# VH-VL binders against q9umr5, part 24

Target 1, 268 residues: q9umr5
Amino acid sequence: SYKPVIVVHGLFDSSYSFRHLLEYINETHPGTVVTVLDLFDGRESLRPLWEQVQGFREAVVPIMAKAPQGVHLICYSQGGLVCRALLSVMDDHNVDSFISLSSPQMGQYGDTDYLKWLFPTSMRSNLYRICYSPWGQEFSICNYWHDPHHDDLYLNASSFLALINGERDHPNATVWRKNFLRVGHLVLIGGPDDGVITPWQSSFFGFYDANETVLEMEEQLVYLRDSFGLKTLLARGAIVRCPMAGISHTAWHSNRTLYETCIEPWLS

## First folded at step 14 (VH-VL)

Design gl19
Fold by OpenDDE, look of step 16:
Structure gl19 (fold): chain C 268 residues (1-268), chain A 123 residues (1-123), chain B 111 residues (1-111)
Amino acid sequence: as target 1 above (268 residues)
Amino acid sequence: QVQLVQSGAEVKKPGASVKVSCKVSGYTLTELSIHWVRQAPGKGLEWMGGFDPEDGEPIYAQRFQGRVTMTEDTSTDTAYMELSSLRSEDTAVYYCATVSYDWETGRYSFDYWGQGTMVTVSS
Amino acid sequence: QSVLTQPPSVSGAPGQRVTISCTGSSSNIGAGFSVNWYQQLPGTAPKLLIYGNSNRPSGVPDRFSGSKSGTSASLAITGLQAEDEADYYCQSYDVSLSGWVFGGGTKLTVL
């Protein structure tokens, strides 16, 4: 039998948004138990990510307990960060494949469609002032806002991304790294035509330097220092990178070719 | 507020086709996702198909694929459902309805309904 | 035969509490899709009663409530009134059918 698949959504998503993905899985892997976690939907997806991590943890624990052979995680957009954090805080997870589907794993920066919708134009240029404030960190989007021009503020004020990345020292860093390394495979999916994840390479742990030059995963300090296990995972052949062009952000979960190429191989 | 007004009752013979209209008001058709649900006399609701609320593509229930066609005229804000090769089992009240997304809860629902169109198929 | 199973009928006296169950499977409710409920008065079109498992549209009394757990959902009506006599349908999405699905409906009789 196939291992259960757990789906974690992104901002303002509904379970309906994942209908095609579930249909693909049902068709190609019949009998697979797939569950889209119905938590923090709609506006509630703006709640702090640590709160979301706790909620989703409560939901996945029973599922994992019923599947001693392991489970697969498909985590979309913001959900990918939630899942990474989830795997970092759980010392007993049994995740075989962690599929990060167009997730801003190294954070978000820049003027995107999401920002246009959520923040007035006047605020976007100074978003770091909002996001790196105590009130800003009460919003999920700010929890992974990564301003390359204000690294000091990011490192000191980011209550989520900087911590799960091990960029800021904290007492759980070693344990979180150990927990995250329990994952069988880390499948990173994204592409240049996403239009929302900025830079799109963030889905592959690439990100801007101080000059807004995009550096690859292997050039990132978190990799070089192996702060949360990326270097170790890569060394053991546990990281899969699956870039695909021509896919918009809202289509990653609804593209058959993408599914067959980047997702399906890791559901066996 | 959305209002859906459907065309009048139809009587058809087996093998014929029927085309039911649904005129929308309050909002433009382009802002709405129209779906069709039928109900045979004394029976339950059955989803037939509609336009996907996320990508706008027509989707049909498997049972009706090849026999049903759903179209829209944006100039008149009217949606149409045509069912061909009619059978006696197609005798039912046909409803148009809107499927809407609630951003607060992240849920879809059939929130507005037409008054229904009775279609009778008899020899 | 409906993908979502409802009891064909329920009854209650005025002022009582009644519950209507909606039993699905891993391909719909269990897959994480939300459940909506509709009320259909005799000779009328259905009306949205509960959306997103437990939310009430404007104008729906708080004596109507919905819940979802596992592969099932439930509609509860407290303080039953004569005007509540109607057919009630649950609705969700099913991946095996690639479409929206309704329950078989439940006829509520107020005694």
Scores: ipSAE 0.921, ipTM 0.954, lowest interface PAE 0.4, mean pLDDT 95
Fold by ESMFold2, fold request of step 17:
Structure gl19 (fold): chain C 268 residues (1-268), chain A 123 residues (1-123), chain B 111 residues (1-111)
Amino acid sequence: as target 1 above (268 residues)
Amino acid sequence: QVQLVQSGAEVKKPGASVKVSCKVSGYTLTELSIHWVRQAPGKGLEWMGGFDPEDGEPIYAQRFQGRVTMTEDTSTDTAYMELSSLRSEDTAVYYCATVSYDWETGRYSFDYWGQGTMVTVSS
Amino acid sequence: QSVLTQPPSVSGAPGQRVTISCTGSSSNIGAGFSVNWYQQLPGTAPKLLIYGNSNRPSGVPDRFSGSKSGTSASLAITGLQAEDEADYYCQSYDVSLSGWVFGGGTKLTVL
């Protein structure tokens, strides 16, 4: 019998968008209970990420309670940040595989159609003025906006990403690290042709320095300081990196080769 | 406003084929995903297939695989459903409908429907 | 048998509240796929009534409401009126069938 799978969607997503992923799981792991969490869809995906984390937490508790041997998380795009926060705030989560599907884990610094629609006169070079305000932090994309040229503002103003990364001191940092480290495996998926996640290496905990040169996960201060457990997790052999070229942002959950290579092996 | 106008009623013999048309007005066909739903007399609705609204590929209900073909002619903004090897059980009203995404709610629905085309199959 | 199960009929007097259930499974509603509802008046095409579990299209009165819980969904009609007499269908997506599925339909009779 296979562990239940919980799927957490991204920005402006629909559960329908995950139909192919669910079909792949049904084919390779028959009898597995798979649930796409039907919350914060469409416009509601712009609500503050802590509000979304609270709502998704309430939804996963009964699923985890019915599966004392553990569950798996597959978390797409913005949903990967929601899931990482869940792993930190839940004292007794029983997640085995956390599968992060093209998620901006170290933040986002890219001009997207959603950004243009939400802030039509802004571009990535000036969005820090909006995002690093209390008003801007009421929008989910600003919760993980990471302007490499205004790191001081990011570290002070971020209500979400700087906290779950352990980049700013807070009273829960030790407990969150302990909770995150209870995950069995962290599976990082992404690729250079994504077209939305910027830099695409954010899906692997890479990010820009001040010159927009990408530093890999092992070069990041959050890794070197082990602020939320990445170094510990890598040393346990629990981090899997599965990059794949040729996949656009909306196609990660509908590509069979990606599923078979990067997802299927971790759905015990 | 989207309008779907279907071809007229048909009477067919068992073993024949029928091709029902669905003309779109108010929008272009390339912006829409047309699906087909039938209803036998006194029975419920049955999804037959259509073009997937996310990737544009045709999908057919398993029970119609091999008997149904759905096509679109963008030059006339007309969708077609052809059902072959007709049986008396295929007697039904055949509807075309649009499947649309609402970005505010993140949801898909069958929001506009044609008037229906009665197809009668009798020996 | 239908993948989504509805009662074949329900009835109510004018002004009453009625509900119509739609029972699915772990391959459709239980997997997180939303539920749409359609009203079909006699001799007419279906009309979208509720989409995405609980959203009303423009022009649908607020006495129609929808909800979803677990593997099931419900349509509620308050302040029942004679013109509400129709067939009602639920709809969702099913992973095992790789396609859209409708419930068997519910005939609402206004007494």
Scores: ipSAE 0.821, ipTM 0.909, lowest interface PAE 0.8, mean pLDDT 93
Fold by ESMFold2, look of step 14:
Structure gl19 (fold): chain C 268 residues (1-268), chain A 123 residues (1-123), chain B 111 residues (1-111)
Amino acid sequence: as target 1 above (268 residues)
Amino acid sequence: QVQLVQSGAEVKKPGASVKVSCKVSGYTLTELSIHWVRQAPGKGLEWMGGFDPEDGEPIYAQRFQGRVTMTEDTSTDTAYMELSSLRSEDTAVYYCATVSYDWETGRYSFDYWGQGTMVTVSS
Amino acid sequence: QSVLTQPPSVSGAPGQRVTISCTGSSSNIGAGFSVNWYQQLPGTAPKLLIYGNSNRPSGVPDRFSGSKSGTSASLAITGLQAEDEADYYCQSYDVSLSGWVFGGGTKLTVL
């Protein structure tokens, strides 16, 4: 029978947004137990990501305990960063497939409607003044804000992304890497028409250099140093890249072709 | 405040059709998702369908598929539910309700309801 | 035979606490879909009472509260009053039916 599936939502999300994804799983893999974690919804999705990681950890423990053969994670947008941190901090996780659904894995550097709503006088070029402050780091968006033009500020001020990427020294780096590497597969999903994730290649661990040229995952220092295990995973054949054009940010979990092509094969 | 006013009671014969209207005031239909719920006398609530609040597509409960059509006229801010091939078991109060997303909590709910339209199917 | 199971009736004395259960399955509440609650006074339309498991709309007294655990949800009413006599319905989304579902309803009697 199929392994349980745990879904972690994104910014300003609800479980209802995943109804189509859950319907696809029910139709193609009947009997699969799927749980969308009903935590940090709405404005609560702006809470610091480490707080969210702790809460989601407490919710996944009993699900994993009931499934000794393993579970799968499907983690959407901001939720993909939560899941990557979960895989690092849990020495006892049993995740087979980690499916990262249009997640800003190398960070975000883009103007979007939600940024205009939260910070109406700011643009991406000056948002570092807010995000790289102690006050700004109390918001989840700023926990993965990655300004390629203020690298020193990012490296010193980021309380989340720079840590889980191993870009700043910390005593848990070796243990976090070991824990993350226990995952069976890392499935990276995203595409050029997303419209929110900026650059969209962040979903594949690509990101801007100082000239705003996108460097691929294999050109990133975190990959080359294998700081949290990406190079090791790729060498094992455990990284799957599944880009798809024509899908907007809110449509990734409601597109059947995307599900059949990029998600279903990994829900053993 | 949002107000939903439905058309009056109807008596129909088996095999006929009924079309219930739901006029919205205090808001526009372009900003609102209308769903339909019925209640047979002395029975519980039964969701029939509506326009999905996220993608705007009409969705119908499986048991009404092929018999129900839900439409909207944005020029008059009026939603309609048409149920065909009526039988005595379709005797019920038919409600329209708004389904809305609360960005603060991240939740969907049926927050405003019309007064209901009694449809009686008898021969 | 509702997908969401509620007791057909509950009762309580004025001033007491009453709970109304709503039992679902892995295809609805257990999948992580939230639970809404509606109050229906005789001869009237349903009124939203609780949404998203535990949120109260404006105008709903704080003696009404909701919770969710596992595949089940609960509505609690404290300080029971005569005007609380009504039918109460839980609601969630169900992936097997691809639609919204209501519980069968619970008639609350204030003794």
Scores: ipSAE 0.829, ipTM 0.914, lowest interface PAE 0.8, mean pLDDT 92

Design gl19
Fold by OpenDDE, look of step 14:
Structure gl19 (fold): chain C 268 residues (1-268), chain A 123 residues (1-123), chain B 111 residues (1-111)
Amino acid sequence: as target 1 above (268 residues)
Amino acid sequence: QVQLVQSGAEVKKPGASVKVSCKVSGYTLTELSIHWVRQAPGKGLEWMGGFDPEDGEPIYAQRFQGRVTMTEDTSTDTAYMELSSLRSEDTAVYYCATVSYDWETGRYSFDYWGQGTMVTVSS
Amino acid sequence: QSVLTQPPSVSGAPGQRVTISCTGSSSNIGAGFSVNWYQQLPGTAPKLLIYGNSNRPSGVPDRFSGSKSGTSASLAITGLQAEDEADYYCQSYDVSLSGWVFGGGTKLTVL
């Protein structure tokens, strides 16, 4: 039998948004128990990510308990960060495959139409003033805003991304790393035509330097320092990178080719 | 507020086709996702199909695939549902309805309904 | 035969509390899709009563409430009134059918 699949959605999503993904799984892996976690939907997805992590944790614990053989996580967009944090704080998770579906794993620094309605002002260069404030960090988007030009503010004010990345020292860093390393495989999915995740390489733990040059995962300090286990995972062959072009951000969970190529192989 | 006004009752012979219209007001048709639900006399609601609220693509219930066609005329803000090869079992009240997303809750629902169109199929 | 199973009928006296169950499966309610409820008065079109498991549209009295757990949902009506006599339908999305689905409907009689 197939291991249960747990789906965690992104910003402003509905469980309905994942209907195609579930249909694909149902068709190709009949009998698989698939659950989209119906939490923090719509506007509620703007709540602090740590709050979301706790809520989702409560939801996944009973599912994991019923599946001693393990489960698979498919986590889309913002959900990918939630899942990474979830796996960091859970010392007893049994996740076989963690599929990060177009997630800003190294953060977001973009001025896209997707964020324009939330931040109508030319915000890419100025959003740090809001996001790195105490009240800004009460919004999920700000929890993974990563301004390469204000690294000091990011490191000191980011209450989520900087912590799960181990970029800022905290008492749980060692334990979180240990917990995260329990994952069987980390499947990273994303692509250049996403249009929302900025830079798109963030889905593969790439990101801007101070000159807005995109550096790869292996060039990142979090990798070099193995602050949360990326270097260790790569070394043991546990990281899978699946880039795909021609897919917009809102289509990652509804593309059959993408599913067959990047997701299905890991739903054993 | 959205208002849906449907065309009048129809009487058809078996094997014929029927086309029901649904005129939208309050909002433009391009702003809405129209779906069709029918109800046989004394029976329950049955979803037939509609336009997907997320990607705008037409989706049909498997039972009606190949026999139902849903179209829209944006110039007149009118949605249409055509059902062919009519059978006596197709006798029902046909409703058009909007499927809307509530951003606060992140849920979809059939929030506005037409008054219904009675279609009778008899020899 | 409906994908979502409802009792055919329920009844109650004015002022009482009644509940209508909606039993689904792992391919709909259990898969994480929300449940909506509709009220259909005799000779009228359905009306949205509850959306997203437990939310009330504007104009719906708070004596109507919805809940969801596991593969099932429930509609509760407190302070039952004569005007509540109607058919009630639950609705969700089903992965196996790739479409929206309604329950079989429940006729509520106010005694």
Scores: ipSAE 0.928, ipTM 0.959, lowest interface PAE 0.4, mean pLDDT 96
Fold by ESMFold2, fold request of step 17:
Parts: C-alpha cells; structure tokens; sequence
Structure gl19 (fold): chain C 268 residues (1-268), chain A 123 residues (1-123), chain B 111 residues (1-111)
C-alpha cells in the first residue's frame, strides 16, 4: 500500500534525531517501510559531499530495486543537497516524492554554530577565503557555501553546488537534468524562523543578489535558464511549496503539525 | 569521571511504592540524561524510561506508563525513579545510567551505570 | 519475547572466535537505528562494550568488534579469554514501542 520512505540526515545528525518523524509515519501510514540511512553520522557528515553522495547511492540502490513502484525521499538540511545530487547522478532512480526539509538548496551564507565550531575566528564576510580553496572544499559545508559578494570565486571553486545547479559548465549537465526530471514531486519545506539556513529562502531555491536582497526562485538565473529542470518541474505542476513559520532548524522532523500539513500528503 | 551512586536495597509489600535515588558526581545533572533500566533475577535488561537527551522531556516505556515517575533535583544532583502499585514481578535490580551523545560518531549510548538497587516485593 | 532476538547462549574454547547475533526488525535496526552492546560480568552492572554499531570505548580491547547489516547486528570476539565469560546484551531504539530496547541477552561460556 505505501511506498518505502528513505530519510537522509543533515550535518551532525543521528538516526535517533528522526525518531518522531518515523513515529508519525508509523501512526498515520502503518506498514510503511521507513529507513534512515545510517551513514556519514557525526564528524563523517563533514566529508566531501560527492563522497557522501557515492555512499548514499550504494545504500539506496537495493531499497529502490525492491520497490519497483517507487520510493519517497525525505531529506533534511545538508541531506537535501545530497538527495538532489543523487537524483541527478542516478540514471535509474524511481523516486516519486523528493521532500526537501529545510535544505540550503541555493547555498548558505550565514554564521552557523557549525561554522563557528569549525572556524572560530571566521565570519561569513571572510569565510570565502577558506571555503573557496582546495582545502576548504574538502569540508561539506564549504561545498554549498555561496558568498553573494564573491560570485566569481564561487563559480570557479565550488566542487559541488555550482555543478549540481548548472552554474558551471560540465560534461554531464544534460544527463543530470534528464535524471532529476524523472522525480514525481519536489516538495520544498522551510520557514523564516529556521535560524540556521541563510537566507531561509534557500530552502525554496531563493537567494541573495549582490546587495543581499533575496530573489525568489523564479528570479534566479538557474530557474530562468532551466539549468537542472526547475522551470520544467514548475510548469509540470510538480513543485509543492510548504512554508511554515515558528519552526527552528532542529525541529522540522519533530513537529506533528508540520508533518501532517507538509509531509504526510506526499507519502503515497 | 562521571559517577552514579544509588540508594540502598529496599523490601516492599505488594501495592506499595518505591523511590530509588541516583546521585551524580563528577558532572552536573543538568548536562546529563539519566535513564532507568531494571533486571529481574536471572532475567535480562529492561529499559523503563528517562529524560530524552535531545529535548529533555521524560519518556516512559509503555508498560510502565501511569506507574512510573522520573524526576531530578538539580540542587543536589540527584535523579529519582518512583514506581507505584508494586507487584511481585517488579522484584529486580534497578539501575540508573547516563545516555550520552558522541559528536565524533553521532551516536547515543548508555555509557555510565550506577551500582544497582535491589528492590524486593514480597508479601 | 524481546523485540531484539539473541541466542540464549554461545560457547567457545580459549583462543577461538565467537559471534553473537542480534536480530531486529523494520521498526528498530532496519529503520536505521544503531546498535550498542553491553557486557555484564556476574554480579556487576552492565558495561558499554560497543556503541553505534562498531565503535569501541576507550579501554575495550580490539578483539571485540561489532557490525550491522539489514535488520541484524553481530558482536564478534576473537582470541577468547576466560575473563570474557559474561552476559552480552544488544540494544537499539524501536519506533513501534517509542523507546529503547535490549535483546534478551546471551550467556557466553568459555570452555
């Protein structure tokens, strides 16, 4: 009856952090097979995102193979970027709903507790010096760091985000777009009280211009050029936007109202 | 080193209640998540409940819901487990333990244990 | 009767390798919750032996190792010694019970 659900965690998460989300699914959709992928936990969540994508790909292949009718992805925070890359690199994925749970889809430009812990003397205005270096790109958070004041450096140095967004040319761009477009629904979840994702509209493919004014998804070049399929998905009616205020970054997977409103309807 | 020292053995009659204490030293109780596990004679370990390490709310195993209350006194660094309406099958050693998060591995475990408190329920 | 099933006993001669299985379900190990292992020597409190499937706390010898696959986990002990004679418990989290669960325990006898 219900498609299997695969959960991909964020930075410094554990499977235990998703216990409430799993309990909500068990209560509302009994019999659903739900798997939180138990990989790249703790400090390993800082490994390069392409390494994480490869490991998560190996884990999802057997789950998808056992479910020919399709699966759903719920992907939280950094995990939403892993999932979008998975959908691009997998020629044969069978994902129906891709649920992006407060993920920095257009990048991050904010001083987070994770950044302060990693680079205690840095702030967002100078972090580009670290992140846009070969050494910096060995850390996952630098893989999606997006400094709107140093766009030339971002476009040149990003080993992950600029590629999956189609902001830098590469040989696989057409194939990745084709693969991503096989998803049934893209469900975007986030809100203004998140406190970590900066700008919070990154969860909806919005981002800063050079003046730190937020341009919404439909104003972004990657949307207008349809670089990886966002314009096509929106025209197809496959994008669902579900903003909710009053939820902090660590609470998205433990709020029952958020689950019932934004997640449950897409877990067919 | 975190140390957990529990109160002494108790003998109770059916229908009574028992309150076991767990004194924390080497750390402050507010930075720890205390859980309770019991073991009947010759039997295995059974989780009873504790304070959730992520949100600090008490959680109780379903079979003890309504009979168990777990509290903490931060002024004395002492955790308590109270079990009411005792019956003979509640005869067990009761342990307190810490549930800790390891940021390097991203894992939770029951890493420090008290010495155990024997509670005997007999007519 | 435990949600996590362990063999009641295992045995091995000194120097041998033994494994202790822990079989769960889609509501615990299969849902992605990690497995911890505890050693309980006679008359003592349990001691953390393995956490997060395969991590050893400081002071635990490297002849103890853990693994997890599918809905099951395994504790391996190599180079058996007399001091390894104890009860061993696996542990995980269970969504249907909304709580932590222990296996029924395995008595290891060193022959």
Amino acid sequence: as target 1 above (268 residues)
Amino acid sequence: QVQLVQSGAEVKKPGASVKVSCKVSGYTLTELSIHWVRQAPGKGLEWMGGFDPEDGEPIYAQRFQGRVTMTEDTSTDTAYMELSSLRSEDTAVYYCATVSYDWETGRYSFDYWGQGTMVTVSS
Amino acid sequence: QSVLTQPPSVSGAPGQRVTISCTGSSSNIGAGFSVNWYQQLPGTAPKLLIYGNSNRPSGVPDRFSGSKSGTSASLAITGLQAEDEADYYCQSYDVSLSGWVFGGGTKLTVL
Scores: ipSAE 0.823, ipTM 0.913, lowest interface PAE 0.8, mean pLDDT 93

